# Ledger of designs, part 65: VH-VL binders against q96il0

Target 1, 167 residues: q96il0
Amino acid sequence: APERGAERRDTAPSGVSRFCPPRKSCHDWIGPPDKYSNLRPVHFYIPENESPLEQKLRKLRQETQEWNQQFWANQNLTFSKEKEEFIHSRLKTKGLGLRTESGQKATLNAEEMADFYKEFLSKNFQKHMYYNRDWYKRNFAITFFMGKVALERIWNKLKQKQKKRSN
Key: E = the ipSAE of ESMFold2; O = the ipSAE of OpenDDE; V2 = 0.75 times the mean of E and O plus 0.25 times the DockQ between their complexes.

## First folded at step 3 (VH-VL)

Design i13 (framework fv_ebrasodebart; at its last look DockQ between E and O 0.47; V2 from the best seeds 0.00; counts 0 for: pae E 2.2 > 2)
Fold by OpenDDE, look of step 4:
Structure i13 (fold): chain C 167 residues (1-167), chain A 120 residues (1-120), chain B 108 residues (1-108)
Amino acid sequence: as target 1 above (167 residues)
Amino acid sequence: QIQLVQSGAEVKKPGASVKVSCKASGYTFSNYYISWVRQAPGQGLEWMGWISGYSGDTNYAQKLQGRVTMTTDTSTSTAYMELRSLRSDDTAVYYCVRDQNYLPEGHDYWGQGTLVTVSS
Amino acid sequence: QAVLTQPPSVSVSPGQTASITCSGDKLGSKYAYWYQQKPGQSPVLVMYQDTKRPSGIPERFSASNSGNTATLTISGTQAMDEADYYCQTWDDSTGYEVFGGGTKLTVL
């Protein structure tokens, strides 16, 4: 029985670039741009004595990164697909082939492409509005927790200095 | 695998309240919106509202404003929908649904539905 | 509030092409989504963002959105395709989701 080829789920693979930093790294690592989102993934360092606040910050950053990666991966895929479909449909309507006489991919003029961009932006307007809203909320929260973690670290350093002076 | 598992069927009297739960699994709960959709017997689909899994922000259908409350518990990846001042016309199957693309868009995953019957 | 209008019923013979329309004044500027619902089951997303097919949905399902009309097309309709079909969109002004009234597809 021929193995029915697994239909490639055109879902943007949830392939967070498995950039694995060196095992001995004590800091966050930035990977190469993801092929779908074009965003550089960050591998977050996990301290051995991670505080609950540091853990909360790390989780929030990880979730936000996942959110951003998937959003842009899907958005870029959508844009590319719809652009191609638009070009194809317009060329077909004009009775033009997908390739020029020189063998190059046939393209539309700037005016025709402007219609595509206008339509695409219109259809995705709400998406962008919600994205922007959530982006600000997430980044505000991250910044806030970064501040808290910084304060916690300062306080812990001060306590350690006081203990060393008392002994 | 992504799943939305809802609470069991409810029978309520007019004027009572009902709270339906929806436990999500298989994805990062806080990155998605959950919508609630109901369907009266033999009728079409009616959107009730959405809630952000991240912020808890809500948007309710105008018809249900003041009577519906949506909440989330991120620790348990559970969404809740409470409907108050129940009427006979609130008899429906209630669905929790995951919205696509981390935003209030199309619904890619549906719960099994919860039948709420409002009878005197 | 945006209103989506669907025919209440569509009938098709097995192997023929079924076409279900959804009309709305804002469909030209917004994405359309399509759901299939069989009796006693939850709705299933069959088409998203006008023309995109989710994984697991047969290739015989296609959709288009032109002007103020979204269309779901089922080529080579099978008995298993008998169901209620709903279109859906959003209202940008309110952020409300809007469903069509549904179309019962009967395979004769």
Scores: ipSAE 0.813, ipTM 0.906, lowest interface PAE 0.7, mean pLDDT 91
Fold by ESMFold2, look of step 4:
Structure i13 (fold): chain C 167 residues (1-167), chain A 120 residues (1-120), chain B 108 residues (1-108)
Amino acid sequence: as target 1 above (167 residues)
Amino acid sequence: QIQLVQSGAEVKKPGASVKVSCKASGYTFSNYYISWVRQAPGQGLEWMGWISGYSGDTNYAQKLQGRVTMTTDTSTSTAYMELRSLRSDDTAVYYCVRDQNYLPEGHDYWGQGTLVTVSS
Amino acid sequence: QAVLTQPPSVSVSPGQTASITCSGDKLGSKYAYWYQQKPGQSPVLVMYQDTKRPSGIPERFSASNSGNTATLTISGTQAMDEADYYCQTWDDSTGYEVFGGGTKLTVL
């Protein structure tokens, strides 16, 4: 069975391809960036002889990926919507339209946009602090279980080697 | 479909404890918070605290600090709230609520509520 | 601890616009949330993060949050909108969640 604790980004199909990842891959795959989160999903391989410890590691990685993609999809959507609302509100206050004379979206200058970024960061500061704490807790746990799986596999190889000699 | 199903109504005497369960389904339990909110008869909503489905980290309302314990069982996707040293003013409907994030980002799914009556 | 103040009641005629206010110190620097509770039912989220509407909530519901005041607005108010409405935010210093006292919306 292939090493399950390792991420195999090099085996992923070419990015933005019209082809989906192979179903029969013996390795984890890294897919194209998700439209909403901008994160590249890992497509996990499930071997037929997965140990209970290997299953725990895979589930932890799957849940963490889902959690992380949901967080950034939500934050990216919130950021985009509030940025547009801020720009729209400030343009309306100035008596300006949403489009330039050429039909392109009107914007605010860099100093005005800095006000938005400061307000957004301040409003979301505590959320990001707790996200970062949980992210570190999850990644520490993943690393710990990767080590345990590696030791389990070494031990099983040693047992098989000793059994082969005795037979 | 996302659901939060709570344990049934309870009648308790002053000084007793109550433990309300909240079984979650239809989502990855460990990726969200559970908040507990109560509502005394004829009164508004009162926040009691939250618990992270992943870490078990809690934050309790100051009024309830020392009397409340919130726990989770990730294997059964169940949250628990225990309130000790019950008083008559603890009579309320107790709700469990999913937070869309482990911060108070809105309580999008509410349990059906559990009436706890404290009477002598 | 932060306090959110709501009017105890608001009355509107069917088809008119209802406005329910929620006042709190620096409320516009936080996200505001709104819940609807009908008699004998659990609350339901009707607006989140100041201005956003959950799936399944009619477009006649809208909200704003600026300065010290958040406002829930129901245009074309219907009899089915008669309920108690609660605003909610958090206290920045403690992370405690804070609810307003509630507003009874009557449609007559």
Scores: ipSAE 0.469, ipTM 0.752, lowest interface PAE 2.2, mean pLDDT 84
Fold by ESMFold2-Fast, scan of step 3:
Structure i13 (fold): chain C 167 residues (1-167), chain A 120 residues (1-120), chain B 108 residues (1-108)
Amino acid sequence: as target 1 above (167 residues)
Amino acid sequence: QIQLVQSGAEVKKPGASVKVSCKASGYTFSNYYISWVRQAPGQGLEWMGWISGYSGDTNYAQKLQGRVTMTTDTSTSTAYMELRSLRSDDTAVYYCVRDQNYLPEGHDYWGQGTLVTVSS
Amino acid sequence: QAVLTQPPSVSVSPGQTASITCSGDKLGSKYAYWYQQKPGQSPVLVMYQDTKRPSGIPERFSASNSGNTATLTISGTQAMDEADYYCQTWDDSTGYEVFGGGTKLTVL
């Protein structure tokens, strides 16, 4: 019954673990979003008996994360700086101040901002294309090595089972 | 902190091959592309190609396709550029560059240059 | 493939403004970069992404890029600015980097 289940849940330690989960001791930990890239970093757990193949996979994932963090931090900074420069330039051309009467940042209307987005996309088109190509290649490599690690673990379990069967 | 150190000057006869090395330090080699640029005496800069530090993917200038090969050794953070069937007009200073075109950060980094002289 | 055209030489008096142009089809739809090279030295990046200065480059260096023409402007030109200047961009169709022919700046 539901009431019997509720009574069991009251004595279970599951409520305690919800407030203080073990995140770092035996598995990967996910951090808060980076200020510049807005991506969440993963802190990888290193097993005591890490195989060379597992080490290769972990290093590949760490390297890919560093690359991705660097790319998006740079891209976000470039976008923000060029957006502000564009807005300031257009306001200066109109003879307008950089702030409104309420002290807020002065902005352009949607039609004027469309000019900025078109320019930004045009100038960054090739950069984004190469990023996407590298991103797909990196993720395919990670997936491939994840498969190899999975097969290694299956093989090791089969060897252990065979050894037990022989004994 | 960030440095690109190239191999020493070479003197070659026409028809020979040359392989220039570029050892990178102070950054994650696999996160950047390395470009190769040459400059003949008294002439301008000529782009030769680039190579990914991650995949080893290359893109070569059309004029040099078939004669140039770019490779990397990620274990030593070293890029290589091999030019075959050398002619006298290949005499130039060869530079490796971790430029900022792909990952702009307000800087680029150039090797010190390698003079390759092709003469009989 | 894209071709970037620069004047072979520009001459200016000390303290005057030097202007070096770089022309290419639809160059203003791409980022332009500028390099300074002094005799016997590796090139040095002086402007990137059209208008941006690397750390350590004097404020007297500025640049623009619109339509078919990118321009490097050096205000209050000094004797130390005497060098060869190269513009550079990407060719979107090939992924090739392209350099201009170079401009020798002479400060008389």
Scores: ipSAE 0.457, ipTM 0.742, lowest interface PAE 2.3, mean pLDDT 83
ESMFold2 (binder alone), look of step 4: mean pLDDT 92; pTM 0.943

Design i2 (framework fv_ebrasodebart)
Fold by ESMFold2-Fast, scan of step 3:
Structure i2 (fold): chain C 167 residues (1-167), chain A 120 residues (1-120), chain B 108 residues (1-108)
Amino acid sequence: as target 1 above (167 residues)
Amino acid sequence: QIQLVQSGAEVKKPGASVKVSCKASGYTFTNYYISWVRQAPGQGLEWMGWISGYSGDTNYAQKLQGRVTMTTDTSTSTAYMELRSLRSDDTAVYYCVRDQNYFPEGHDYWGQGTLVTVSS
Amino acid sequence: QAVLTQPPSVSVSPGQTASITCSGDNLGSKYAYWYQQKPGQSPVLVMYQDTKRPSGIPERFSASNSGNTATLTISGTQAMDEADYYCQTWDDSTGYEVFGGGTKLTVL
């Protein structure tokens, strides 16, 4: 609700939508689902005294988001176009028009659509396998750096406590 | 603009090694795979393998396993392909490709090619 | 490893339709791609994911992929289309990419 007024849709070079977080934000912000990828973009907050490790983590998360958005925008577009093409091709082969006598879009039965899904999954199997491998590797790296950042913050707090105690 | 720029032509003796570079620009290097494809003079295209710009994971053509190594330097957005124990039949133009197999965007990008000549 | 077979050459007169085939076991269950290569140049993608045409590629280029055969069709062939054409796919069992042997299209 409060963030609704801050939402501005903008298209990135990759076709990904953008949003603007509230001006007073000191936190990461999550926007509305992208029209093409159907994933919610995150705007990452940059601390005034960001450490090199914090910067590494933030950039890794930003790069992972961009990669994920691009992958799913492309995949969803491919699915939609091929589904439409498959339906039109099968209707043409049957000698049927694209619309019924009632004016609705002509459809294929579940058995025929199952053929499309089997074909689509088969053709995209290798791509999805590489996506999953990269996704797990990216999340492992993010988790690893999150741990390093957490340890750094603990160490910094310990150093602050030591200085306060010596004073 | 997106482009792949390869290192210059090389002449090598049999048994030597060659390392071809491919500098990418205009996109986020770590989001894409780089394929390597070669073409002997007057012959067809032959896929050699690919490498992830993110993980460095590789997949090499079976006939080249043991002789080829693909690496990346993410800090310079550069991919490398090293072929060892060169034979005369390794004489070819070597291409790096940001292909569209992983992200089918309706286009792909090929480097200009690097001629590697293996002769005595 | 999968093998893709193309005819070594196809000849057509200007304005006629050229048809280049690419055969492989169960190729229709994989995406087929087509590349054009002119002498001294890097290959150029002319068709991707079976039937799709990249931006900038003329509408006279079309393609299909079904069963064991993918086909590149060039309608109203022009002299500028004279080139070598290669089909390409992914082999699901190995993760390997495979190119066909290439077809020299002659427009005379």
Scores: ipSAE 0.463, ipTM 0.749, lowest interface PAE 2.6, mean pLDDT 84

Design i3 (framework fv_ebrasodebart; at its last look DockQ between E and O 0.33; V2 from the best seeds 0.00; counts 0 for: pae E 6.3 > 2)
Fold by ESMFold2, look of step 4:
Structure i3 (fold): chain C 167 residues (1-167), chain A 120 residues (1-120), chain B 108 residues (1-108)
Amino acid sequence: as target 1 above (167 residues)
Amino acid sequence: QIQLVQSGAEVKKPGASVKVSCKASGYTFTNYYISWVRQAPGQGLEWMGWISGYSGDTNYAQKLQGRVTMTTDTSTSTAYMELRSLRSDDTAVYYCVRDQNYIPEGHDYWGQGTLVTVSS
Amino acid sequence: QAVLTQPPSVSVSPGQTASITCSGDNLGSKYAYWYQQKPGQSPVLVMYQDTKRPSGIPERFSASNSGNTATLTISGTQAMDEADYYCQTWDDSTGYEVFGGGTKLTVL
């Protein structure tokens, strides 16, 4: 059963604001985990008065999410397929069936599975290195544009205040 | 439909340069690498280098180091390969190919090729 | 620098099994890829990541990679399979992509 104390932690304060002005709704939302990547996608809202800089940031985040979703979907699928193929190949070499007498899938011991993990890591080493490099570069770019958008919003807010005082 | 469309054939004199374009469509350009591969008449495939569609990072074949420059224009989803100081043995069909060493399935597409002829 | 060696030609009769080898140092510790090229056409990926077949490639194409040798196998070879075949991998130390010299498959 759920604990009542955890329920209070799940509630956001009513004073928490979104980054959008009240006259412009901005609602990014997080969907359920993707079947293949196990990552929850963000569905980006496109505001009516999106600046060119805000649009650039949103597209960069969308492209990065697509890239990340695709990478992990492919990684998970490849790992699962190669693991099953390795198990089936080693069971066949040992003259064993694909199922135990209980009907569960037959498995290999930890030492045998270590061969699979070592081979898989070796074959995927370069892929992981390129992924990590691009991940850092994408995160730096996103952070950089988030800073630029924040500065743009502060400047526009100051300009709006000056118009009201002069008028 | 994923496509890589290359610029047309060129005839060049030795010592000139050539710049081949490769316009990508049907996928997110910045999520993939572009490799350049050439093939001299009657010969095999020779890797020239790759460029990241995202970062613009490059890696050039040692044989071509100093003579080749690969660039991208992400706003047009276009990759470019420039080969300088052309020699007659640079006569070849030049291909761009979409590649990333973890997603080649159904996504590894070749351009139609660009014939570059270098003759004196 | 890694080098991939292929036989220059392989001949088979229609319906027979063709095998095209690709040899390179420590090739089994890396992924191998296979490309088919017909005259006047761009290469086409026929096998990737050692043993995987892209959608649209007939099931009679299969491949393996272990030790220093990758092998492309075409069962029930047809006249349309007549082409040049290239293997490809990369060099771990440089990141260079490396192609084999190519094998002309002739179906007699």
Scores: ipSAE 0.041, ipTM 0.634, lowest interface PAE 6.3, mean pLDDT 81
Fold by ESMFold2-Fast, scan of step 3:
Structure i3 (fold): chain C 167 residues (1-167), chain A 120 residues (1-120), chain B 108 residues (1-108)
Amino acid sequence: as target 1 above (167 residues)
Amino acid sequence: QIQLVQSGAEVKKPGASVKVSCKASGYTFTNYYISWVRQAPGQGLEWMGWISGYSGDTNYAQKLQGRVTMTTDTSTSTAYMELRSLRSDDTAVYYCVRDQNYIPEGHDYWGQGTLVTVSS
Amino acid sequence: QAVLTQPPSVSVSPGQTASITCSGDNLGSKYAYWYQQKPGQSPVLVMYQDTKRPSGIPERFSASNSGNTATLTISGTQAMDEADYYCQTWDDSTGYEVFGGGTKLTVL
């Protein structure tokens, strides 16, 4: 089955998980958070009478989702790896083992972790700035087309109501 | 397979303009930025600027401000770099790059390079 | 604004460790990248985000970035490692990318 086929490959090359929406859905379906991006993927329902404007909106939303998933999957993996490396480096510098007396992973106090967060934010500042610029531009475009689609639907509903009044 | 294919070599006179193209394939063009980097014969790499595949927003090196324009055609997944008021010291191999600074994937993809010769 | 300084050349014997430095003001607060370029070829990324190695790049390559200096280290250097090496970073205030002047590695 298609569901079984999709489950055989649970991650994309970019690290984004695949999901199986309910069969014969007449609505957009929101999946569980992706393992890497921690964002919920949306499977878009395609109506049989989708207008060109509705198609353009859907494609913008799908493209934005792919971009957002790729960005955050990468960012979260980078954060996790660098955090682990920082903790190990600081423990080694202090002459401490990687494990506590109870056998658990050794950790740093909040003050030491503040150094890591400052470094990470500094190194990723430019990346986050461009992400935010792209994010507002993408959302502006989506919001604009959502408004156009809403107006189209209102107009079509008014046309139908006028036909009923005439007949 | 991800590829960047650039236009062919050009010979120009001082004061002319050149426009180099870079056709991308194998990825979603609008999700990435394209950088332009040049290298004069026997010299090092010099960053010229970058452009968003989505918005067309650009950021140009200070030295080239006013002489360079970068554009994209999303319908053909092609980036362009135009350099005006050419001087002899603009003679270089020009590269387009899908670099990984914005969305790091552990891989850079470079075009094959375009030789632009400026001579009188 | 950022300026990255590299030594023009570094020479090592086969099997020795090569060390190529890249110096820039507060470079350790930025990500450093390293490129290898052989004659007649496009550059190839050999290290990214300070310490990370792309798939396909030998484990002999490693790097660090702290304070004002990033360092590319090639252990057990081989003749095939002869190339020009460039470091690269961004400038925080402008978003400009900046390359170092390049270092010619010779294995003799």
Scores: ipSAE 0.592, ipTM 0.807, lowest interface PAE 1.8, mean pLDDT 86
Fold by OpenDDE, look of step 4:
Structure i3 (fold): chain C 167 residues (1-167), chain A 120 residues (1-120), chain B 108 residues (1-108)
Amino acid sequence: as target 1 above (167 residues)
Amino acid sequence: QIQLVQSGAEVKKPGASVKVSCKASGYTFTNYYISWVRQAPGQGLEWMGWISGYSGDTNYAQKLQGRVTMTTDTSTSTAYMELRSLRSDDTAVYYCVRDQNYIPEGHDYWGQGTLVTVSS
Amino acid sequence: QAVLTQPPSVSVSPGQTASITCSGDNLGSKYAYWYQQKPGQSPVLVMYQDTKRPSGIPERFSASNSGNTATLTISGTQAMDEADYYCQTWDDSTGYEVFGGGTKLTVL
């Protein structure tokens, strides 16, 4: 039975880099850059006594990380694919092969590539606008919850000190 | 697997309101936009608006301004579309759709559709 | 508001190439999307961002977008490809999504 060639899913695999930090870590870990997004994933530490507010912050950070990873993975794939298509199309129009006489990948000049970048930016302008808007909203929310968690921790420490003084 | 499951068919009188639900599964609901698209019998597709799964921000088609409200419940990963002051020309199949790439652009997943019939 | 114009119908013989056009002002400066809809079914995304094919869509489907015209091409058209096809884009000024009027593809 001929092996059905695995259709290359041109969709960025939703595989968050399975960077697994050491089990005994009590802090967030930063992984190597993801091969698609080029973003470094963060593995978030989960305290044993995680408060509801800490949990909410962690979930928001995780969702935002997933959002960023997937966005940039898809954007980078899109850029690479469209760039390649543009180069191939222009070379074909010029009657040039995909390889030079020296066997190197044929490239376009800077002026021709400028047209590609201009077109790519134009097509992706709205995408970037929505991304930026949502990025600010997410980061603002994260920062706000970080502040709340910090205050909660301070308050809990103060209560513990008061109890120790009363005993 | 990613799925959008809509509420069942509705029959309404003119002037009434209808609220259609769309339960999303198989993905992080808050990272995507949901659009609503309707199709009158024998007609083309008409975009109604989108809602952010994260912020709840909305953008409604001008034709439907003041009559349509889109909402989300992030706890249940459910989107809702309410259409008020129903008219006979609102008779259509209504689709919830996921917008791809975390922005309101193309639609990669569609609900099964909800038939709303407006009749006297 | 941006308007997308499609031919109301296209007919093709089995095994021939079908071409469906979608025309709109500055459409080449935006991404075009294509949907297939069979009778009684939900639309299915068949092409996204001008030239990209979703997983599960046959290789006979291709698309281009240049100038004011996006084109969906179905090579080696099959009877199962008989459906309504819709193009879609957005309006930059409003952020509204815009569908074409649809094209009925008949395989004769």
Scores: ipSAE 0.830, ipTM 0.915, lowest interface PAE 0.6, mean pLDDT 92
ESMFold2 (binder alone), look of step 4: mean pLDDT 91; pTM 0.927

